# Ledger of designs, part 21: miniprotein binders against Uncharacterized protein YPL067C

Target 1, 184 residues: Uncharacterized protein YPL067C, of Saccharomyces cerevisiae (q02754)
Amino acid sequence: GWKWEQIKEIIESGELARLKRSRQMTDKYHEHKKRTAGLDMNQYVLQKLGWSLDEPQLENAAAKAFSSSTLYAVRANDFPYNFEPGVVHLVLWSKVALPVHSPDKAVREAARARMNAFLQAQPLLRPLLSSGHVAWFVNYPELQSVARIFHAHVLLFFPRERYSAEQVKTTVDDILSHGFEPLA
Key: E = the ipSAE of ESMFold2; O = the ipSAE of OpenDDE; V2 = 0.75 times the mean of E and O plus 0.25 times the DockQ between their complexes.

## First folded at step 10 (miniprotein)

Design t1 (at its last look DockQ between E and O 0.86; V2 from the best seeds 0.73)
Fold by OpenDDE base, look of step 10:
Structure t1 (fold): chain B 184 residues (1-184), chain A 89 residues (1-89)
Amino acid sequence: as target 1 above (184 residues)
Amino acid sequence: SPEDIRNLKEKVDQLFYRILELKEKLFKGDPEALKKEIEKLEEEVKQLEEEIKRLARKGVDPETVWELKLEILWLAIQVRYLTEEIREK
């Protein structure tokens, strides 16, 4: 799998197509697709999240995203990408779409700043943040399986030399149980 | 010992596929009918957790143990999601 440093470099370069599932995971994913043939994946995700697309859109995405706990959800990725062991692959779903890939530089930077600020503000991520072991990316539309619902991939790296599996479990359980704190 | 590890990995993979099947069924079907299946998965994941601990005590490579524990953790998370979804329906 991709090493943490490689992952960070790829994210920075924007070559997100390089971040993909392993062959094994790809097979699992394809099998899942076959089994769920005919299902609207967007509806599937919405159902899991308990969300509706009929919710009013908020103006000023960069200001409103993550401003309330009702506007986002953190989940484990069902089909994690091919990363080295210790990389935890989370998905941050958001009712408010952040234009992190906008061709408008100002818009793009504001969106990215909001995402960074949100993650930086999370108490549960503090130890990982301080060590540079938090990264995130948003797939381009052509690479997204669920394009109608904005989601960011949030990656947490727990180096083996620093964390036992039990410690990873505890941290991940805390994150998934409590979620992230909203950013006003 | 190597065989035990291979067997464990296979079980992990099998459970992963079963979880996928249940996710599909849960989306389409009756949650009550799936409750027992999910409970069974929960138990099987717990068994895997105990098995990997056992193997660790028997001297399996710590790196392998660490990786497998993380994979089992992922299964546990997915099963919990299924359990929560059934509870909410």
Scores: ipSAE 0.617, ipTM 0.834, lowest interface PAE 0.9, mean pLDDT 89
Fold by ESMFold2, look of step 10:
Structure t1 (fold): chain B 184 residues (1-184), chain A 89 residues (1-89)
Amino acid sequence: as target 1 above (184 residues)
Amino acid sequence: SPEDIRNLKEKVDQLFYRILELKEKLFKGDPEALKKEIEKLEEEVKQLEEEIKRLARKGVDPETVWELKLEILWLAIQVRYLTEEIREK
C-alpha cells in the first residue's frame, strides 16, 4: 500500500485516482453493493448519519462550514484505501459543501483554507498535526461513491516507531466518540 | 506461528463479511432481532484480541502483532457502530 510520503505527494499532485482500495477491499466493497441491491448509497449514508438534505445552502460556505457540530460528522471509512499500516482512514461528512475544486481560484482557496483551519484547530489531532501526519483530500466527482453528500477523506498517520497499537486505539476511539470541535 | 497468523487473518476476513451481512440486515430489518447476533460478533472480536496477545507471547514479531492489532481495531470499530445503531433505533 502507499507509504505516507507517497500519499502526500499524490494528494499534492492532484492524481487522486491513484488513491484507491486494494483488490481484496474492492471485492468486499462489491459484495456490500450486491447486498444492498439497488439501494441509493446517498440515502444509505443519510440514514446512517441521521441527516436530511433539506437544509438550505449557506451564503458563505468557506465561513460557515463546520460552524456547528450539527453540520458535520466524522466516521471511520468502512472500506479503507490501500495505505501502509498505521494510516487511519476517516471520512468527514458535511452538510455544507466546500467547493475545494472550484475553477474560481479565490473560491477554491477559501474553501481549502476553511478545511485546513478546521483540522488545525482540533485538539485531538494536535500531536499528529505537529508531525505532519494529517492529510485530507476530496475526490473529484467521477471518483466519488456518494456524490450528493460532501465528504473529505481525512488520513491520520501513526508510525509504528512512535505509537503503540493501544495509543492508536485510544486516539481513534476518542475522535470517533467525541467528534471534532466546531470552528467559529 | 506463520500458520497461526494466517488463521487469524482468515478469521478477521470472515468477521468482516459477517459485519457486512449485519449492516444490510440492520438497514432493512428489525434491530431488536439482531441484538444477539451483534453480541456474538463482539465476543468474537474480543477472542481475536486475546489470540493476538497469545501470539505476541509466543514470539510473533512486534511489527506483525502491531499490524494485526490495528486490523482487529477496525473490526471493533465496526461492531461498535452496529451496537450504537441498535441502541439508537
Scores: ipSAE 0.764, ipTM 0.888, lowest interface PAE 0.8, mean pLDDT 87
ESMFold2 (binder alone), look of step 10: mean pLDDT 80; pTM 0.776

Design t2 (at its last look DockQ between E and O 0.75; V2 from the best seeds 0.71)
Fold by ESMFold2, look of step 10:
Structure t2 (fold): chain B 184 residues (1-184), chain A 89 residues (1-89)
Amino acid sequence: as target 1 above (184 residues)
Amino acid sequence: SPEDIRNLKEKVDQLFERIFELKEKLFKGDPEALKKEIEKLEEEVKQLEEEIKRLARKGVDPETVWELKLEILWLAIQVRYLTEEIREK
């Protein structure tokens, strides 16, 4: 699977289609979709999050995203992409859609700055942030399985030489149990 | 042994498939009927955690043990999601 530095290079270049599941995991994903056949994947995710899509889009997304814990949720990716061991694949779901791919440069940069500020403010991510071991990307719409709900892939890298499995577990459990802190 | 590692990885894969089968059943069906199956799944994940510790004591290399522990962590997270869904219904 992709090594951490390769992942960062792919994200920086924007060649996001290269980040994908292994064949084995792809087969598991398709079997899951077959078992949930007849259901919209957007509806499946909304049910798991306890959300409704009829909530209005907030203006000033770059100022409002992540401002309250009710506006987002962090979960483990059920079907992780093909990354080297030690890459933890989380999904950050948001009721506020951040236009990180806007053709308007100022809008795009503000959206990306909001995401960066949010992640940089997280106490649970500090050791990883200092080592350059946090990355994120938002797939282009044509690559998304759940296109109607904004979500970002958040990747955390725990090199084996620096982290025991217990340390990885502690950090991941804390993130999934307490969630990320809101950003004013 | 290499066979023990393969058997553990096979069990991890089997539990992964069973987890997602239960997620589908929970989404479509009656959560009360699934509580016992989910409790059994919790026990099986715990058994995998004990098995990887046994393999580590038998001298399986530390990198392999570390990677398998992370795979088992992912299973444990998925079981926790099932438990949370039952509690919320």
Scores: ipSAE 0.742, ipTM 0.882, lowest interface PAE 0.8, mean pLDDT 86
Fold by OpenDDE base, look of step 10:
Structure t2 (fold): chain B 184 residues (1-184), chain A 89 residues (1-89)
Amino acid sequence: as target 1 above (184 residues)
Amino acid sequence: SPEDIRNLKEKVDQLFERIFELKEKLFKGDPEALKKEIEKLEEEVKQLEEEIKRLARKGVDPETVWELKLEILWLAIQVRYLTEEIREK
């Protein structure tokens, strides 16, 4: 799988297409897509999240995203990418879409700043943040399976040298149970 | 011991496949039938958790144990998600 440093480099370069699922997972994913052809995956995700698309859109995405616990959800990725052991792949769903790939530099930077600020503010991520073991990316629309619902891939790296499997489990369970704290 | 590890890895892979199949069935399947299948998966994951602990005690390579524990963790999480989804049906 991809090493943590390689992952970070790829994210920074923007060459997100290089981040691939494992061959096995890719095959399963493609098979799944074939079998679920015609099904609205967006509705499926919305149902899982308990969300509705009829919710009013908030103005100023960079200011409003993650401002309330009702506006986002953290889940484990259903189809993990081919990463080295210790990389935990989470998906951060958001009712407020952040234009992190906007061609407008100012818009893009504001969106990215909001994402970074949100992650930096999370107590559960503090140990990983300090060691540079948190990364995130948003797939380009052409690479997204669920394009109608904004989601960021949040990656956490737990080096074997520092974390037992039990410690990883505890941390991940804590994150999934409590979620992230909103950012005012 | 090496065989035990191979068997465990294979079982993990099989469970992943079953999870993905169940995800597909959630769209059109019988909720009761799916519930039973998910319960079976839950039990099998628990068995894997115990097996890896056993193997660890028997002196299996710590790195291998660590990796497998993490894979099993992910399995457990996915099964929990299925359980939650079926409950809402």
Scores: ipSAE 0.651, ipTM 0.856, lowest interface PAE 0.7, mean pLDDT 86
ESMFold2 (binder alone), look of step 10: mean pLDDT 81; pTM 0.777

Design t3 (at its last look DockQ between E and O 0.71; V2 from the best seeds 0.70)
Fold by OpenDDE base, look of step 10:
Structure t3 (fold): chain B 184 residues (1-184), chain A 89 residues (1-89)
Amino acid sequence: as target 1 above (184 residues)
Amino acid sequence: SPEDIRNLKEKVEQLFERIYELKEKLFKGDPEALKKEIEKLEEEVKQLEEEIKRLARKGVDPETVWELKLEILWLAIQVRYLTEEIREK
């Protein structure tokens, strides 16, 4: 699988297409896509999240995203990418879309700043943040399976040298149970 | 011991495959029929958790144990998600 340092480099470069699921997982995913052809994956995700598309869109995405616990959800990735052991792949779903890939530099930077601020504010991520073991990316629309619902991939790296499997479990369970704290 | 590890890895992979199949079936399938399958998966994951603990006690390479525990953790999470999804239907 991809090493943590490689993952970070790829994210920084923007070459997100390189972040592939394992061949085996990719095949399964493609098979799944074929078999689920015609199914609205967006509706499926909305159902899982308990969300409705009828919710009003909030203006000023960079200011409103993650401002309330009702506006986002943290889940484990259903189909993990091919990462080295210790990399935990979470998906941060948001009712408010952040234009992190906007061609407008100012818009893009504001969106990215909001994402970074949100993650940096999370108590559960503090130990990982201090060690540079938190990364995130948003797939380009062309690479997204669920394009109508904004989601960021949040990656946490638990080095074997520092964390037992039990510690990883405890942290992950805590994150999944409690979610992230909103950012006003 | 090496065989046990290989078998465990294979089982983990098989369970992932089954999970993905079930995720697909949840779109089209009968929730009641799926419930039994999910319950079986839950039990199998628990068995894997116990097996890896056993292997750890028998002196299997700590790195291998660590990796497998993390994979099993992910399995457990995915199975829980299936359980939650079926309850919502």
Scores: ipSAE 0.692, ipTM 0.875, lowest interface PAE 0.7, mean pLDDT 87
Fold by ESMFold2, look of step 10:
Structure t3 (fold): chain B 184 residues (1-184), chain A 89 residues (1-89)
Amino acid sequence: as target 1 above (184 residues)
Amino acid sequence: SPEDIRNLKEKVEQLFERIYELKEKLFKGDPEALKKEIEKLEEEVKQLEEEIKRLARKGVDPETVWELKLEILWLAIQVRYLTEEIREK
């Protein structure tokens, strides 16, 4: 699977289609999609998150995203991509869409800055941030199955020489049980 | 032993397949009917956690042990999601 530095290179290059599941996981993912094929995947995800489409869209996404714990959720990816061992694959769902691929450079940079500020503020990510072991990407719309709900892939790298399996478990369990802290 | 590691890897893969099957069934099925299958899955994940600890004490390659523990962690997370989903229904 992709090594951490290769993952960062692929994200920087924008060739996001290269980040994909193993064949075995791809088969499982396709079986899951077949089970849900008669259902709106956006509605399916909203139900699992306990969210409603009727909530107002927030203006000025770069200032408002992640401002309250009710606006986002972090989950483990049920169908992780093929990355080297020690890469933990999370999905950050957000009610506020961040236009990180906007053709408007100022809009795009502000959206990306908000995402970076949010992740940089997380106490649970601090050791990984200091080592350059946190990365994120948002797939282009044509690569997404749940296109109406903003979500970012958040990747955490726990190199074996720095982390016991128990340390990885403790950190990941804490993130999934407590979630990320809101950014004012 | 090499055979013990192979058997553990096969079991991990089998449990992943059962997890995804249960996620599919839970969408349309009666949660009460699936509760026993999920409880059995919880017990099997606990058994894998103990088995990998035993193999580590027997001197199995540390990198292999670490990688398998992370795979088992992912299994445990997925089982927790299934358990929580049934409890909430």
Scores: ipSAE 0.702, ipTM 0.870, lowest interface PAE 0.9, mean pLDDT 84
ESMFold2 (binder alone), look of step 10: mean pLDDT 80; pTM 0.767

Design t4 (at its last look DockQ between E and O 0.69; V2 from the best seeds 0.72)
Fold by ESMFold2, look of step 10:
Structure t4 (fold): chain B 184 residues (1-184), chain A 89 residues (1-89)
Amino acid sequence: as target 1 above (184 residues)
Amino acid sequence: SPEDIRNLKEKVDQLWERIMELKEKLFKGDPEALKKEIEKLEEEVKQLEEEIKRLARKGVDPETVWELKLEILWLAIQVRYLTEEIREK
């Protein structure tokens, strides 16, 4: 699977279609979708998150996204992409959509700055942030299977030479049980 | 041994498939009927955790042990999601 530095290069270049599941995982993902045939994947995700379709809309996404713990959720990706061992693939779901691909450069940069500020403020990510081992991307709409609910892929890299499996487990369990802290 | 590693990887894959099937069944609204199946999955993941410790004591290389532990962690996370869904429903 892709090495961490390659992942970062692909994200920076915007060639996001290269970040995909292995063939085996793709087959598992397609089987899962067959079991939910006839049902909107957006509805499936909303049910798993306990969210409603008519959630409140917030103006000025760059100032409001992640401002309350009720506006987002972090989960493990059920069908991770093909990355080297030690890359933990999380999904950050948000009721406030961040226009990180806006054709307006200022809007796009403000949205990306909000995402970066949010992740940089997380105590649980501090060791990984200091080592350059946190990355994120939002797929282009044509690559998304859950297009109506904003979500970002958040990747955490735990190099084997620095982290025991138990240290990885402790960090990931803490993130998934406590969630990320809101950013005012 | 290589056979022990292959057997553990096969068990991981089988449990992963069962977990995904149960996620589908929970979405379709049968949580109480699935409680015992999910408890069985919890126990089987625990058994895999003990098996990888046994393989480490038998001298399986540390990189392989580390990777298998991370695969088992992913299974444990998925089972946790199932148990949380039953608690909420």
Scores: ipSAE 0.729, ipTM 0.876, lowest interface PAE 0.8, mean pLDDT 86
Fold by OpenDDE base, look of step 10:
Structure t4 (fold): chain B 184 residues (1-184), chain A 89 residues (1-89)
Amino acid sequence: as target 1 above (184 residues)
Amino acid sequence: SPEDIRNLKEKVDQLWERIMELKEKLFKGDPEALKKEIEKLEEEVKQLEEEIKRLARKGVDPETVWELKLEILWLAIQVRYLTEEIREK
């Protein structure tokens, strides 16, 4: 699988297409897509999240995203990417879409700043943040399976030298149970 | 011991396949029928958790144990998600 440093480099370069699921999972995923052809994956995700598309859109995405616990959800990724062991793949769903790939530099930077600020503010991520073991990316629309609902991939790296499997489990369970704290 | 590890890895892969199938069935399947399948998966994941612990005690390479524990953790999470989804239908 991709090493943590390689993952970070790829994210920074923007070559997100290089981040692939494992070959085995990719095949299964493609098969899954074929079998679920015609199904509304957006509705499926909304149902899982307990969300409705009828919710009013908030103005100023960079200011409003993650401002309330009702505006986002943290889940484990359904289909693992081909990452080295110790990389935990979370998906951060948001009712407020952040234009992190906007062609407008100012818009893009503001969106990215909001994402970074949100992650930096998370107590559960503090140990990983200090060691540079938190990364995130948003797939381009053409690479997204669920394009109607904004989601960021949040990656956490737990080096074997520092974390037992039990410690990883505890941390992951804590994150999934409690979620992230909102950012005012 | 090497065979045990291979077998465990194979089981992990098989469970992933089953999880994928169940995710598909959740769109159109009978929730009651799926419930039984999910319960079976839960039990099988639990068995894997115990098996890897057993293997660890028997002196299997710590790195291998660590990796497998993490893989099993992810399976457990996915099975929990399936369980939650079934309850909501």
Scores: ipSAE 0.740, ipTM 0.897, lowest interface PAE 0.6, mean pLDDT 87
ESMFold2 (binder alone), look of step 10: mean pLDDT 80; pTM 0.763

Design t5 (at its last look DockQ between E and O 0.69; V2 from the best seeds 0.62)
Fold by ESMFold2, look of step 10:
Structure t5 (fold): chain B 184 residues (1-184), chain A 89 residues (1-89)
Amino acid sequence: as target 1 above (184 residues)
Amino acid sequence: SPEDIRNLKEKVDQLFERIWELKEKLFKGDPEALKKEIEKLEEEVKQLEEEIKRLARKGVDPETVWELKLEILWLAIQVRYLTWEIREK
């Protein structure tokens, strides 16, 4: 699978189609979809999050995204991509869509700045942030299987030489149990 | 020791598949039938956690132990999601 530095290079280059599941994981995903009779993945995710499709349109997404804990949720990815061991693959779901791929540069930069500010403010990510071991990306629409619900892939890298498995477990359990702190 | 590692990896794969089956059943609304299966999964994950500790004490390659512990962590997270979802239903 992709090494951490390769992942960062792929994200920077924008060639996001290269970040995908292994063949084995892809097969598991397709078997799961067969058993669910091809259900709408948007509905599946909404049910698991306890969310409704009826969302208000929010002005100034860059100021309002993540401003309340009710607007987002952090989950482990059920079908992780093919990354080297020690890369933990989380998904940050948001009721407020951030237009990080907007053709309008100002809109795009503000959206990306909001995402960066949110992650940089997280106490649970601080050691990883200081080491450059947090990355994120939002797939282009044509790459998304859950296109109606904004989500970002958040990747945390725990190098084996620096982290015991117990330290990884503690950090990940804390993130998934407490969630991320809102950003005013 | 190599046989023990192969057996552990095989069990991890089996539990991964059972977790996916249970996620499907829970989405379809069969929560009472799932409680016992989820309890069994939880116990089996605990058994894997003890087995990997045993292999580590026997001097199995530390990188292999670390990677398997992270795989078992993933299983434990998925079992917690199933348990939480049962409580919400």
Scores: ipSAE 0.674, ipTM 0.856, lowest interface PAE 1.0, mean pLDDT 84
Fold by OpenDDE base, look of step 10:
Structure t5 (fold): chain B 184 residues (1-184), chain A 89 residues (1-89)
Amino acid sequence: as target 1 above (184 residues)
Amino acid sequence: SPEDIRNLKEKVDQLFERIWELKEKLFKGDPEALKKEIEKLEEEVKQLEEEIKRLARKGVDPETVWELKLEILWLAIQVRYLTWEIREK
């Protein structure tokens, strides 16, 4: 799998297409996509999240995203990418879409700043943040399976030399149980 | 011991595949049948958890144990999500 440093480099370079599922997982995913052709995956995810597309859109995404616990959800990735052991792959779903890939530099930077601020504010991520073991990315539309619902991939790296499996479990369980704290 | 580890890894992979299949069936399948399958998965994951503990006690390489524990953790998380999804239908 991809090493943590490689992952960070790829994210920084923007070549997100390199972050692939394993070959086996990719094949299974493609097979699944063929079999589920016609299924609305967006609706499926919305149902899972208990969200409705009819909810009002908030203006000023960079200011409003993550401002309330009702506006986002943290889940484990259903189909984790091929990462080295210790990399935990979470998905941060958001009712407010952040234009992190906007061609407008100012818009893009504001969106990215909001994401970074949100993650940096999380108490549960504090130890990982200090060690540079938190990363995130948003797939380009062509790489997204669920394009109508904004989601960021949040990666947490638990090095073996620092964390036991039990510690990882505890941290991950805490995150998934409590979620992230909103950013006013 | 190496055989046990190989078998465990294979089982983990098989369970991931089954989880994927179940995710597909959530759209088309019989909810009751799916519930039973998920319950079976839960039990199998528990068995894996016990097996890896057993292997650890028998002196299997700590790194291997660590990696497998994390994989099993992920399985457990995925199964929990399936359980939740079935209950929400």
Scores: ipSAE 0.521, ipTM 0.790, lowest interface PAE 1.1, mean pLDDT 86
ESMFold2 (binder alone), look of step 10: mean pLDDT 79; pTM 0.764

Design t6 (at its last look DockQ between E and O 0.69; V2 from the best seeds 0.70)
Fold by OpenDDE base, look of step 10:
Structure t6 (fold): chain B 184 residues (1-184), chain A 90 residues (1-90)
Amino acid sequence: as target 1 above (184 residues)
Amino acid sequence: SPEDIRNLKEKVDQLFERIWELKEKLFKRGDPEALKKEIEKLEEEVKQLEEEIKRLARKGVDPETVWELKLEILWLAIQVRYLTEEIREK
């Protein structure tokens, strides 16, 4: 799988299409997609999250995203990408869409800044942040399976030399159980 | 021992596939009772994998291999928990 350093480079380059599932997983995903053709995946995700489309979209995304625990959810990725062992693939769902790929530089930077600030503020991520072992990306619309619900891929790297499997489990369980803290 | 590791890896892969299939069935609103039984079976199988990897660790299997497999099994466990939660909500 992709090494952590390679992952970071790809994210920085914006060549997100390279961050794909393994060929095997890709094939399975395509088969699944064919079998579920016509089904509303957005509704499915909303149901899993317990969200409704009728929820008001907040103005000023860069200021409002992640401002309340009701506005986002952290889940493990259902179909992990082909990453090296120790890379934990989370999905951060948000009711507030951040225009992190906006053609407007100012808009894009503000959105990215909000995401970074949110992640940096997380106590559970502090050790990983200090070591540069947190990364995130948002797929382009053409690469998204669920395009109507904003979600960011948040990657955590637990190097074997620093973390036992039990430590990884504990950290991941804590994140999934408690979620992330909101950013006012 | 190498065979045991291979078998374990294969089992992990198989369980991931089954999880995917179950997710699809859940999405298509399959028979909840049948799905529940399948999920329960998965839960038990994951538990067995957890015990197996511990056993292998005690037998001196390469620590790196053990570490990797434990992480994969962790991910399986998480996915199965998601299935369990989803089926209970329906």
Scores: ipSAE 0.674, ipTM 0.867, lowest interface PAE 0.7, mean pLDDT 87
Fold by ESMFold2, look of step 10:
Structure t6 (fold): chain B 184 residues (1-184), chain A 90 residues (1-90)
Amino acid sequence: as target 1 above (184 residues)
Amino acid sequence: SPEDIRNLKEKVDQLFERIWELKEKLFKRGDPEALKKEIEKLEEEVKQLEEEIKRLARKGVDPETVWELKLEILWLAIQVRYLTEEIREK
């Protein structure tokens, strides 16, 4: 699967279609979709998160996203992409959509700055942040399977030389159990 | 011990498929008590895989392979945890 430095290069270049599931995982994903017989994936995710999108859109998304723990959730990706061992694939779901691909440069940059500030503020990510081992991307709409709910892929790299499997487990369990801390 | 590693990976794949089967049953509102029992069986099977990995490490399977297998089992454990959390909400 892709090596960590390749992943970062692909994200920077914007060639996001190259970040995808292996053939084996793609087959598993298709089998799941067949068993659900046309299930609306947006409704499936909303049900799992206990969310409703009939809420009014928050003004000033770049200032309001992640401001309360009720506005987002972090989960492990059910069908991870084909990355080298040690890359943990999380999904950050948000009730506030961040326009990180806006054609308006100022809007786009503010949205990306909010995401970066949020991740940089997380105590549980600090060792990985200092080593450049946290990355994120939001797929273009045509690549998304769940298009109505904003979500970012958050990738954490745990090099085998620096982390035992037990250390990876402890960090990941802490993140999934406590979630990320809100950003004011 | 390539044979032992192959057998373990086959078991990991089998458990992955069973996890997804149960996720679908939960979404379709299957009987919570029957599903709880199936989830408990999955938890025990994941623990058995964790012990099997330790046994392979003691038999001299290389550390990189052991590390990678432990991360695969971590992913299974996370999925079982999601099943457990979801059944508690019902």
Scores: ipSAE 0.741, ipTM 0.882, lowest interface PAE 0.8, mean pLDDT 86
ESMFold2 (binder alone), look of step 10: mean pLDDT 81; pTM 0.782

